VH-VL binders against Rho GTPase-activating protein gacHH (gacHH). Designs and how they scored, part 36

Target 1, 179 residues: Rho GTPase-activating protein gacHH (gacHH), of Dictyostelium discoideum (Social amoeba) (q86l99r1233to1411)
Amino acid sequence: SNKESLPFRRDVIEKVINHLRENSLDTEGIFRLSGNMESVRGIVKSFAHGEPNLSFEVHNISNALKHYLRSLDPPLIPYEFFLMLLDARKNEDAETIRNIFWKIPSDNRVVLTLLVDLMVKISENSNVNKMNSKNLSIVFGPTILKPRTPTLDRMALMTETQLQCGIIQTFIEDFHYIF
Below, E stands for the ipSAE of ESMFold2; O stands for the ipSAE of OpenDDE; V2 stands for 0.75 times the mean of E and O plus 0.25 times the DockQ between their complexes.

## First folded at step 24 (VH-VL; framework fv_umesolerbart)

Design fa3 (from j02 with heavy chain T52S; at its last fold request DockQ between E and O 0.86; V2 from the best seeds 0.84)
Fold by ESMFold2, look of step 24:
Structure fa3 (fold): chain C 179 residues (1-179), chain A 117 residues (1-117), chain B 107 residues (1-107)
Amino acid sequence: as target 1 above (179 residues)
Amino acid sequence: EVQLVESGGDLVQPGGSLRLSCAASGFTFSNYWMHWVRQAPGKGLEWVSFISDSGSVIYYADSVKDRFTISRDNAKKSLYLQMTSLRAEDTAVYYCAKDKWDAFDIWGQGTLVTVSS
Amino acid sequence: EIVMTQSPATLSVSPGERATLSCRASQSVRSDLHWYQQKPGQAPRRLIYDASTRATGIPARFSGSGSGTEFTLTISSLQSEDFAIYYCQQWYDWPPTFGGGTKVEIK
């Protein structure tokens, strides 16, 4: 892998999510369409420095947020919650998912709440933006929920990834119950 | 021209293996989610497998889970389906399809897989 | 899994007449419903997506309507090239599923 980890900056992520909430709900393919990769890399560096530059076309900003979250180590949902959440999803146990969410450290919970709230708003306008909860779960599942030690077993990796997506879909669809 | 071209279909014995390829051209392949869809002779369409743009999310139909492996090479603009433990019911024309907003906007012409003793 | 049921299985229609094809989902798919045309020996082609939006290059005689669980494809004046099998498809939720098809044939 040639990917580097980046520091968690709650204040930066909040500013970026608020910007997207104001500017992206009518944007077709938000979080799914590509941006200009050179611009995206520059924006991601501005996030890491704590001085986010948001004077770009909205797809560059959404891609930058996605790449920034993917680069966090530990991830937005800390490693110790990975197996518990996957097991709860496997058992279709939304109550346990809710209980686990409230054990996540408060800074991470705030950011996750803002991010999932944005996804809820996007999915409510999916007739326009083409991004329903299932589509958003494909984008964000492996981005914010990752194992500490990735398996090399192809079948296990596939099953874990499907459960990761399922957790995000549950967060979106049951937002008011869980959050 | 936007195009998908499948290859690798053949006649194979039950229990055998086969690798299908799909070559993409005329669009930025790495930006799109991709599917395999099959059609048994005289029958309807059946979704087989999904792979996301980066390859990080993969799903299979239950009928092929654990026997088929979808993969992609974005540098080569190619989609693959590795099939093992083939059965008579896997006999079909296999299409690769480009996802566009939960529909399949571009289809290849298909490649025929025949599983027969 | 969301079951898609198409009716009728076969529709015999004279050229110039109107054809109406039905697609029913076992649970709501909202507007995430798509239609395809397939001619013998050919790949399917997308006609309609999101219940009612015509794909690029599709003639205006094709129209789609419906939401939730009941959907209709209408061909307002059949041309000789329209005799084919038509499929509906959803991917509101996993897995993507197709209807069984409606064959539109010359009376």
Scores: ipSAE 0.769, ipTM 0.897, lowest interface PAE 1.1, mean pLDDT 92
Fold by OpenDDE, fold request of step 25:
Structure fa3 (fold): chain C 179 residues (1-179), chain A 117 residues (1-117), chain B 107 residues (1-107)
Amino acid sequence: as target 1 above (179 residues)
Amino acid sequence: EVQLVESGGDLVQPGGSLRLSCAASGFTFSNYWMHWVRQAPGKGLEWVSFISDSGSVIYYADSVKDRFTISRDNAKKSLYLQMTSLRAEDTAVYYCAKDKWDAFDIWGQGTLVTVSS
Amino acid sequence: EIVMTQSPATLSVSPGERATLSCRASQSVRSDLHWYQQKPGQAPRRLIYDASTRATGIPARFSGSGSGTEFTLTISSLQSEDFAIYYCQQWYDWPPTFGGGTKVEIK
């Protein structure tokens, strides 16, 4: 994974998501199966320069997007929304989740909408690609929703990550209500 | 050959602790999600715990939550289950299981945990 | 949680006969339904995955069908080695859940 924080590039992310929307919906294990790490690193670098290299196999591209998103600081979902979202998920409060979403900065909100829309489309074809909402949430939960300060207690951390995944799952399953 | 081998099962008293291990071989362990599944004597199968490939995501059954801890060491190709505050109802054969697209495609032979006074 | 219900609990059949096992989900699991075979004193073995795909090494007499909430495992001609307990399982959503099992015994 890319350990260095890269700049947030809305335009690049949109291009990558569009590419994946067109080319990955029937790909088994999309976003889950690993690609070639060297290729992935190269693609991620192209993101930083403003022109995504989309000439690679779709697993490399999807992994590049995943790694890129993981490297963002702040995360795609900014830190200030982390605890509020987790609390809302804990209380199974979709309305609050919706309200929090619409408070997210516009560029982040747009990208998040596109990303989750892609996840929805992928999940609808899970009989083929094996990536249902649960599986996608496991992949993206800790990727785009992170605390500013990591939890040191292992039990608390486990609960936290479950809630992270749960938020993503809620985004996917209640997409039309939230977004 | 793909193989999982559990160990650590024993007889323990209620309230006791026990650590189970699962040794994986024949596949790239670090690329796969793993599970623990248990089976009480003469009963059906019960999912116990999940851990993602990197270990970053963990889930537990409500029956074992806050008492059991799943972990993995990818370098050692090993899966673990630390059990605490054991109860009689925890008596079971414990299986480690490899995940493949939401199915358990490989099972270990199981290790018996008996909780009795 | 998604409750998996298997029927019958016990199925008595003669060698060479057809065996039909049912599995019902309380909610749709699409095709994320898997079958396992367990013989006495042994670990479970994956038999069918994704509702209808035979696992590697599984004889052709085993077949799975269904989608959504109703699933069926069929053994076209029961062999002596097929007497066992069969479990269905879903992980479409948390938590993974198993059916109660169907014991296939010799009539």
Scores: ipSAE 0.921, ipTM 0.953, lowest interface PAE 0.5, mean pLDDT 96
ESMFold2 (binder alone), look of step 24: mean pLDDT 93; pTM 0.940
OpenDDE, look of step 24: ipSAE 0.909; ipTM 0.948
ESMFold2, fold request of step 25: ipSAE 0.719, 0.707, 0.752; ipTM 0.883, 0.871, 0.889
ESMFold2 (binder alone), fold request of step 25: mean pLDDT 93, 93, 93; pTM 0.939, 0.941, 0.942
OpenDDE, fold request of step 25: ipSAE 0.917, 0.919; ipTM 0.951, 0.952

Design fa4 (from j02 with light chain D32E; at its last look DockQ between E and O 0.84; V2 from the best seeds 0.84)
Fold by OpenDDE, look of step 24:
Structure fa4 (fold): chain C 179 residues (1-179), chain A 117 residues (1-117), chain B 107 residues (1-107)
Amino acid sequence: as target 1 above (179 residues)
Amino acid sequence: EVQLVESGGDLVQPGGSLRLSCAASGFTFSNYWMHWVRQAPGKGLEWVSFITDSGSVIYYADSVKDRFTISRDNAKKSLYLQMTSLRAEDTAVYYCAKDKWDAFDIWGQGTLVTVSS
Amino acid sequence: EIVMTQSPATLSVSPGERATLSCRASQSVRSELHWYQQKPGQAPRRLIYDASTRATGIPARFSGSGSGTEFTLTISSLQSEDFAIYYCQQWYDWPPTFGGGTKVEIK
C-alpha cells in the first residue's frame, strides 16, 4: 500500500468518483479486487498532480482512489470526529452519527457524501458486483476513518476496527437520513 | 488444485490453549478473505472468525470473542487460529474456509479440537 | 443476527425421487444465499451460491431458487451419493450464519 501522505484534492476526488459511478457499478469486486500495482501507483501519482489519469481499467482506478484516500493525513473524516463516531456506533445512535457528520468541514463533507453515494449505488447492484454494504464497509472503514493515535491493545484495536466498518455501513444503509 | 489443509487439533483440558494452522495452496492466498468455521460433534456449522486479505479487518463470533485470535501470514500462505481459555463447548472440528463473494467456496478437511477434563 | 431456518430437519426420500429443501431468513438477504452439502466424515462442499448458481462440478440435478427471505434447494432425482446434510448460509450482514441443516436420508 501507498504510505505517502498526499494532499487532499477535492476536485480530483470528484472526477474519479464520477468516473467510477459511470464505469464501475457492474464491476465484480469493485474496490475489493486488486489492480496492477504499478498502474495503481501511477494513477495515485496523477492524483497528486491534480490531473487524474482515468485511462486505466476500473480496478486500477478504484484501487488508486482507495490508496489515495488511505494516504490522506488527516483522513477524509478528520481525527476529531473519530471517537465521537465510534461512541455513537456503539450506542447504535444514527441521529448522533448524522449530527456528527454535519459538523465535518465542508470540503470533506462534500467528498464523503459523493463517496458514500457511490457506495450506495454499488451496493444496490451487489447481485452483480458482489459488493454489498457490508463488504464496502470492510474495505472503506479503516481507509477513511482513523484514530490520531494508534490503539495498542490488540483486542481493543479489533473492536475499534469493527466500529469503523460499522460506521461506514451505517453511512451506506442510512444514506438519505444522514446525508 | 486449490486446497486448504488444517492442522493443530488436539485434546486439551478446559482453560487450555491451542493454535490451529491452515495451509493454502493452488490459489493466490493473499488476495482472499478467509474464515474459520467449526462444527461440534453431531451439530451444525458455526462461523467462528473472519480476516481480510491484508488482515486489516477481523471479526469474531460472540462465543469466541476475547478468547480466540485469527491471523494470517500471506508469505507462508497460512491462516491461524490461536485459541485460549478453551471450554468444553469449543469442542469441534475446525475448518478453514476460503471466501468467494461471501460464500465459502473451498474448505479444508478440518481438524478436531477436543476440550475435556 | 440473521437467523436461518431450514425445514424439514430430516427429509426421507427414495432414490430417483425429487427432494425439496427450504431455507428461511429472518430478514431479507436478497440473493446472497448459499447452499452446502456435507457427507458423513467429510467437510462441507459448496453446491449453490447466490441463491441459484451451481458451483463448478455440481450436477445439474441440483438447483437453487428464491430471494429475500425464502429459498429452496431442489434435487430433481435423488442419487445414492446425495444422501447428506445440506446447509444454507448467508453473509448479507454480520455475522455469517448457517441454517440448522436438513438431513436427506433414504426412505
Scores: ipSAE 0.918, ipTM 0.951, lowest interface PAE 0.5, mean pLDDT 96
Fold by ESMFold2, look of step 24:
Structure fa4 (fold): chain C 179 residues (1-179), chain A 117 residues (1-117), chain B 107 residues (1-107)
Amino acid sequence: as target 1 above (179 residues)
Amino acid sequence: EVQLVESGGDLVQPGGSLRLSCAASGFTFSNYWMHWVRQAPGKGLEWVSFITDSGSVIYYADSVKDRFTISRDNAKKSLYLQMTSLRAEDTAVYYCAKDKWDAFDIWGQGTLVTVSS
Amino acid sequence: EIVMTQSPATLSVSPGERATLSCRASQSVRSELHWYQQKPGQAPRRLIYDASTRATGIPARFSGSGSGTEFTLTISSLQSEDFAIYYCQQWYDWPPTFGGGTKVEIK
């Protein structure tokens, strides 16, 4: 549909990730619990305009980051990498996933590295925040990795989302090998 | 009072179909991940299927993934399991369960599905 | 798939005595191991989550311990309502899996 896409702003995303790194590692349900919808909308607008407003409760900021990343077009992982990553995940081929990651444009790679590093830190504290690598992969799988042409086939969509989640889980669990 | 109430269990011949429903009350259904878990008579618990709060991520046990479809209607506070190509080994009490940090904190009382000739 | 193995299959205990139930995971689930009680004709109810945290409303006689692959549920002074089947469960990784259960019965 004609849902508004948002511009990729590396500097904004870096500021938001750094804020969450300092303020969210002990937060129960971070990235999974909802925020206040009105606050989240306002924060997303501030991201899109290049002036992130981070003076909100941390769940509002984490939800705003998810919404912002979901609304990017092209997505954080550019469309041309979608099918090759899914195929590598289907074959459980972490070496190929690593090789594909290093072909991603440098600005996107930097942001993705910071984002996945944040997820690693959150998952290392999952006994407090309740968000292990599997939970984070469920939250971020369809958000970060999107096809150029979405399928309408229910079974194909289910398979794609499972592979999307699997790639994010691989990024988190094999961070030091891939990144 | 927080409740989950399953319905739709019945006696069905092998190869038949059923649709199970789970009605939620007493909590904001749309905020929670949901599961189906089953238990054959006299046997242990077996996880069947999972759906996120928005429905964006869905998973099935390997034994059912070609035959069962999980869905939800957040406006109606309802979870569903469409079952097709039923087999004798699908005979079980089917529970819907609310996810709480990878455990199941609220269970329904279950609905019995019997698959026999 | 992470296989959960419970022992013993049946545990006979007198009222007022201690019951100790074991659960072993085929690979580490860290502390992400959960326990349920199921009485005859009833749905399971959650007792313990994350290995050792008692769910709301669960009596203090129930306690859990362990990490990695080895976990224990202890009932310190069995009451008549505690004779039931107990299951352990993980969803540290896909898919969620249950142990086979330990039936706690009156000796």
Scores: ipSAE 0.774, ipTM 0.891, lowest interface PAE 1.1, mean pLDDT 92
ESMFold2 (binder alone), look of step 24: mean pLDDT 93; pTM 0.940

Design fa5 (from j02 with heavy chain K100E; at its last look DockQ between E and O 0.74; V2 from the best seeds 0.77)
Fold by ESMFold2, look of step 24:
Structure fa5 (fold): chain C 179 residues (1-179), chain A 117 residues (1-117), chain B 107 residues (1-107)
Amino acid sequence: as target 1 above (179 residues)
Amino acid sequence: EVQLVESGGDLVQPGGSLRLSCAASGFTFSNYWMHWVRQAPGKGLEWVSFITDSGSVIYYADSVKDRFTISRDNAKKSLYLQMTSLRAEDTAVYYCAKDEWDAFDIWGQGTLVTVSS
Amino acid sequence: EIVMTQSPATLSVSPGERATLSCRASQSVRSDLHWYQQKPGQAPRRLIYDASTRATGIPARFSGSGSGTEFTLTISSLQSEDFAIYYCQQWYDWPPTFGGGTKVEIK
């Protein structure tokens, strides 16, 4: 990965998610196991240029999606929603989390819905792929929900990380209520 | 041989600090999530801390949060636990453990930390 | 957090006899329940994972069963090397937790 911020391309992300839905549900450790980093970097570049190259082994595609999402600025969940989502999770308030989700811009909501739906389908097959909702929340929490200015305070970072993972886990486990 | 080897255990005074290390060999360390687990003398197992392969997610048991810091160096194939404000209750053998799909498949032999006046 | 309760605390068994160890979770962990053996002065060793799957190299006399909240480890014909402490563990949900252990000792 390079340090350059990448543009949000809804159509690219949709194609990649659809590819993974068709090809990854039985794959052990999907989104957790590494890909070939040279291949992953090349695939991420193809996403950024708007022409996703999906002719790779599925772990390279899943890793490329993670790296692409991590490199978005603004992130998939825009910065202004970070603190309100964390506060709602801290209060264990799924109804407020749902209300906040529906205030997110439409293009971001569509992509997030497709991504979380993929995670739900993966978690439903976790006996085979080993990726339950807790595992997926660990992988995706910091990837799509992050602050505009990262804290350097250890206690604040710990609390934020726990809440970030918790929000993603709530999205997966309460998918039909929230989405 | 797949191995985890802990080091850095010592006798320290209450309020003191200590850094534990865990050296990994025989597997691709950077691919795996890692844990610290401890066992007080004559007592059961207690999970202490967790770190993902990249270090992006870190979690601590409530009993040690704000006092312990887990870290890793994937280039050195090493896991660390920085311990501060040590208490008598932290006296234990400390194990590093490799995560294998939510279980711990490889354990080190442990390093003893004794916190005593 | 999910509390794991093991019983009995100590189990006295004659060599060659069957040993049955219980582990109860305070909430369902489905099949994400793991068993470890710890001999004196040694690190724990994974014995059974995912409730019923033996780890590599574990003798067939060890078997695990159960799902949800109730789990059992059975040693069908106890050997001299099986006298140890046995722990169950889950990380179905956050955080990972262990049972208090069952010590299997010579009757």
Scores: ipSAE 0.676, ipTM 0.863, lowest interface PAE 1.3, mean pLDDT 91
Fold by OpenDDE, look of step 24:
Structure fa5 (fold): chain C 179 residues (1-179), chain A 117 residues (1-117), chain B 107 residues (1-107)
Amino acid sequence: as target 1 above (179 residues)
Amino acid sequence: EVQLVESGGDLVQPGGSLRLSCAASGFTFSNYWMHWVRQAPGKGLEWVSFITDSGSVIYYADSVKDRFTISRDNAKKSLYLQMTSLRAEDTAVYYCAKDEWDAFDIWGQGTLVTVSS
Amino acid sequence: EIVMTQSPATLSVSPGERATLSCRASQSVRSDLHWYQQKPGQAPRRLIYDASTRATGIPARFSGSGSGTEFTLTISSLQSEDFAIYYCQQWYDWPPTFGGGTKVEIK
C-alpha cells in the first residue's frame, strides 16, 4: 500500500477518471488486477505534480488512481462522515446515505460522483470486464472510506470493512438516487 | 499443476475449536481471492468465508460469523480457517476454493470436520 | 440474499439422451452464474462459468445458457461419467449462494 500522503487534486482526478471512462470499460479486472508497480509509482508521482501521465496501459493508470486515492488524508470521503455512513448502512437506510453524501464538501462530492459514475459504467459492462458492483466495492471500500482512528478489534474491523464496501456498493447500485 | 490441499479436519465436541489449513501450489496464490465452502453430509454446498488477495476484505456467512476466522499467509501460500464454538450443524467437508471472477475454478479435495458429543 | 433454485431435484436420464437442468435466481445475476459438477466422494468441479463459457477440459457436450434469472445447463448426450450432482452458483451480490443441486441419475 502507498503510505505517502498526497494532496487532493480535483483537476488531476477528473482527467484520470475521464481517461479510464474512455479506455477501460472493457478491460478485464480493471482496478482489481495489479499493474507494474514501478510504472504505477511513476504515474502516482505525476498526479502529485498536477500533470497526470496517461501514456500507460489502463491497469497501471487504474492502479495509480487507486493508490493515489488511498494515500489521501483526509480520505476522499472525509473522516467526519465515516461513522454516520456506517450506521446508515447498518440500518439499510439509503435516504440517510444520500443525505450524508450531500453534506460532503463540494470538491470531494464532485470527485466522488465522477468516480462512482465510472464504477457504474464499469459495472454495466461486468460481463466483459468481470467487475460488477460487488467487486468494485471490495476494491474501493477501504480505499476511499476510512476511520480517523484504526479499529483494533479484529472482529469489529471485519464488520467495519464490510460496511465500508457496502456503502460503496450502495453508491454504485443506487447511483441515480444518491447522486 | 494448480492444486489446493486442505488439512486439519477432525472429530471435536460441541463448543470446541479447530483450525483448518489449505496449501496452494501451481499458481500465484497472493494474487487471488480465496474462499471456504462447506458441505454437510448428504447436503448441498454452502459458502462460508471470503478473503481478498491481501486480506484487506473479509466476509463470512451469517451462520459462522463471530465464530470463524479466515486468514491467509501469502508467503506460505496458505489459507486458514479458525473455527471456534463449534456446533453440530458445522459438521461438513470443508473445501478451500480459488476465486476466478466470482467462480470457484479450483477446489481442494476437502477436509472433514465432525462435531459430535 | 439471492436464492438459487434448481430444478428438477432429480433427473433420471438414459445414457446418450439429452439432459436439461434449470437454475433460477430470485433476482437478476446478469451472467454471473456458474455451474459445478460433483461426483460421489469428490470435490466439486467447475463446468461452466459466466453462464455460457465452458471451463478448460470440459467436454463439448456440456453447455450453458441464460441470463438474468433463468439459466440452463445442457448435456447433449449423457455419458456414464456424467451421472453426478450439478450445482449452480451466483456471486453477483453478497453472499455467494448455491442452488440446491440437481442429481442426474441413470434412468
Scores: ipSAE 0.874, ipTM 0.937, lowest interface PAE 0.6, mean pLDDT 96
ESMFold2 (binder alone), look of step 24: mean pLDDT 93; pTM 0.947

Design fa6 (from t04 with heavy chain R98K, light chain K30R; at its last fold request DockQ between E and O 0.90; V2 from the best seeds 0.83)
Fold by ESMFold2, look of step 24:
Structure fa6 (fold): chain C 179 residues (1-179), chain A 117 residues (1-117), chain B 107 residues (1-107)
Amino acid sequence: as target 1 above (179 residues)
Amino acid sequence: EVQLVESGGDLVQPGGSLRLSCAASGFTFSTYWMHWVRQAPGKGLEWVSFISDDSSVIYYADSVKGRFTISRDNAKKSLYLQMTSLRAEDTAVYYCAKDKWDAFDIWGQGTLVTVSS
Amino acid sequence: EIVMTQSPATLSVSPGERATLSCRASQSVRSDLHWYQQKPGQAPRRLIYDASTRATGIPARFSGSGSGTEFTLTISSLQSEDFAIYYCQQWYDWPPTFGGGTKVEIK
């Protein structure tokens, strides 16, 4: 079964993000290039148990973070914020996006702030690492922000995914206004 | 050697349907983002569609939204474009292209789609 | 949508001469600007990416420069194989867009 979820562990995610901040800003294709699947699965297990093992090549760690975040239930941005964020993005309303962000539970907000700050730093060095805000939004859009009940309508799913990516791009580009 | 080979281009009537395929070889297809780009006879290049490595993010040009569907099969190293409700304006050579850092580093040879009554 | 405008539409040059091709973006694309060469009956080939980085196997006579909204492709000494159509392309933001092309012809 693919019905697995992992516990939210703020302290683990903070350690992983800080490690990546120290080790990934000049890494070409960070968060976009693949890792070794066996290593990635082992690292994700260490995250879930609260004792992150970061003694791996940086692409394995970045892929493990992506997988871990995808496996959270509820996701990093809790389900109740999904529709209101999408609507605010559809209306191009950055002020409302900011107001919604500050309603998110404080532990989630701290982690999201650290994660988006990492993305800002990566995108500022995109001439070296090749990952601008648009590229990072493709990686993280459907990872962090998910509906509780996925739509079966293909056009609606496409529109939702574009809005999810747009929200992440807004977070990166308007970081200092929103966070 | 790294290659992309398109197939499935044909002559179809307006309102018809056609499925294009792109076979990839010489690189790890499943880790790369992919695009379709088209070129009408005697005209410039027009981006058509995007699909991420795991298919989680898909985008279309406004001119084809709702009529075209991009997909990929990573196990078969193949990219697809399902086209429906075809119009004369869709007449073009269709290229599949491999994304590398926002540029298209590898292109196929193209497959010709002609929409004519 | 970011509109890419290339000039001139056609450039007539003699072999051995210098060719200068321009590409303008309707909004800043920073350095996310790429150049392609297309010969008749062939697919495009990437020449320059990130405004100024030459792709592998591209001769040193091709160079790119610029940032923001203004970009230039320079061919320092044209060879017979360089007569083709050249396109610029951005993907700084959605959607990816191309310029209309500059055809470089034998004078």
Scores: ipSAE 0.755, ipTM 0.894, lowest interface PAE 1.2, mean pLDDT 92
Fold by OpenDDE, fold request of step 25:
Structure fa6 (fold): chain C 179 residues (1-179), chain A 117 residues (1-117), chain B 107 residues (1-107)
Amino acid sequence: as target 1 above (179 residues)
Amino acid sequence: EVQLVESGGDLVQPGGSLRLSCAASGFTFSTYWMHWVRQAPGKGLEWVSFISDDSSVIYYADSVKGRFTISRDNAKKSLYLQMTSLRAEDTAVYYCAKDKWDAFDIWGQGTLVTVSS
Amino acid sequence: EIVMTQSPATLSVSPGERATLSCRASQSVRSDLHWYQQKPGQAPRRLIYDASTRATGIPARFSGSGSGTEFTLTISSLQSEDFAIYYCQQWYDWPPTFGGGTKVEIK
C-alpha cells in the first residue's frame, strides 16, 4: 500500500475517540463497515492538519480513524514492543503484557488506553452493534500493532497476525488489569 | 440471487493435495468475511478456516493448521482452500459460508473431498 | 475453545406437537448464538441468529430464546418438512464452534 505516513496527533485522536464514545456505541458494525471512501479520505486529511472534521456519519469517522491509525509510522504501538508482546501472548502471560504496556511512551500509552477503553465500551454493547472483543481485535490487530519488517513466510505471517489480534483481544478483555 | 458455489472436490490419496474454489454472486463479496466449514459423512459441522474481507486476518482450525491455506480474490468474487498433506480424517463435504455478524447466513451446496488409499 | 452441547441427541415428535431443543455453551457467549437446519443431502440453512431473531423466510413456528450459556430452539407445531438435524453455533470467541446437533425425527 502506497499510503503515506501521517503525523501522530494525540490531541486529534483524543477528540475523535471522545466523539465516537458518545455517538457510536449502538452503531452496528462500527469500525468494521466501510464508509464513503471520498469522505473518509477527507476526514483523514483533516486529522493530519490538526482539526478533525466530525460532521460526518459515524461509519465515516470510525473508518477514518482506523485508516489514520493504520498509516502511522511508527505504529501506535511502537515497533520495539512488537516481538515482546507477541512472545507474551504466545505464553498467555498477561502480567508481561501489562509490564510491556507501561513501558510504551506516554503519548502513545494515553492514546492506546483511550482507544481500548472505547473498544471495551463497544464490546459491552455487542448485542446491538455486533462488535464483540473478537471482532474488534480482528479490525485493530493489524492496524495498531505491526512489525518493522513484514514477514514473508505465509505460515509465520498467519501466526503473527493471530497473535496481533490476540494482543488486542487481551487488551479489551483484561482492560482493568492491564491499563 | 445470492449464492455460493463450491467446486474442486475429488478423490485423492493420503498425502495428496487439492484446491477447492467457491464462486460468489448476488452480493458485494469484497466486503464480507468468509469461512470454510466441513462435514464428515454422517457427522456434524466443523469450522475449518476464516479470512477477513481484505485477507489481512486468517485463522485455521488446529486440525488443519499448517496443511491448509485459505485465500480469496475479490475481483473474481472467489474463495479458495488449498489443501496439502491430506489425511483420511479430512474426508468431508466442504462448504464455503458467508459471514454475517458471527453467523453463516449463506452456504454453498458443498463439494465432496474423499481421501482414501 | 467454547464447547457447545446440544440435547437431546435425538428427539422423536409427532406432527403438530411442540419440539424443544437445548444448546449449552461451556462459557458465556452472550447472544452470539445461532441455529441452523440441515435436511438430508442439503447444506445447512440459517434459522435463528442472535439467539432469538428469525432469519428471512423462516416460519413463525420457529423461535429461539436464551442468553449466556443456555439456549433453546422451539418449534411450536412440528410440520412434516421440519424433520431434520438442527445445529447451534457460536463465534463469540475463537474458534467458531458447533454443537453436536439434534435430530428431530417423526414419532
Scores: ipSAE 0.927, ipTM 0.956, lowest interface PAE 0.5, mean pLDDT 96
ESMFold2 (binder alone), look of step 24: mean pLDDT 93; pTM 0.941
OpenDDE, look of step 24: ipSAE 0.915; ipTM 0.951
ESMFold2, fold request of step 25: ipSAE 0.686, 0.694, 0.681; ipTM 0.873, 0.877, 0.871
ESMFold2 (binder alone), fold request of step 25: mean pLDDT 93, 93, 93; pTM 0.939, 0.939, 0.939
OpenDDE, fold request of step 25: ipSAE 0.924, 0.926; ipTM 0.954, 0.955

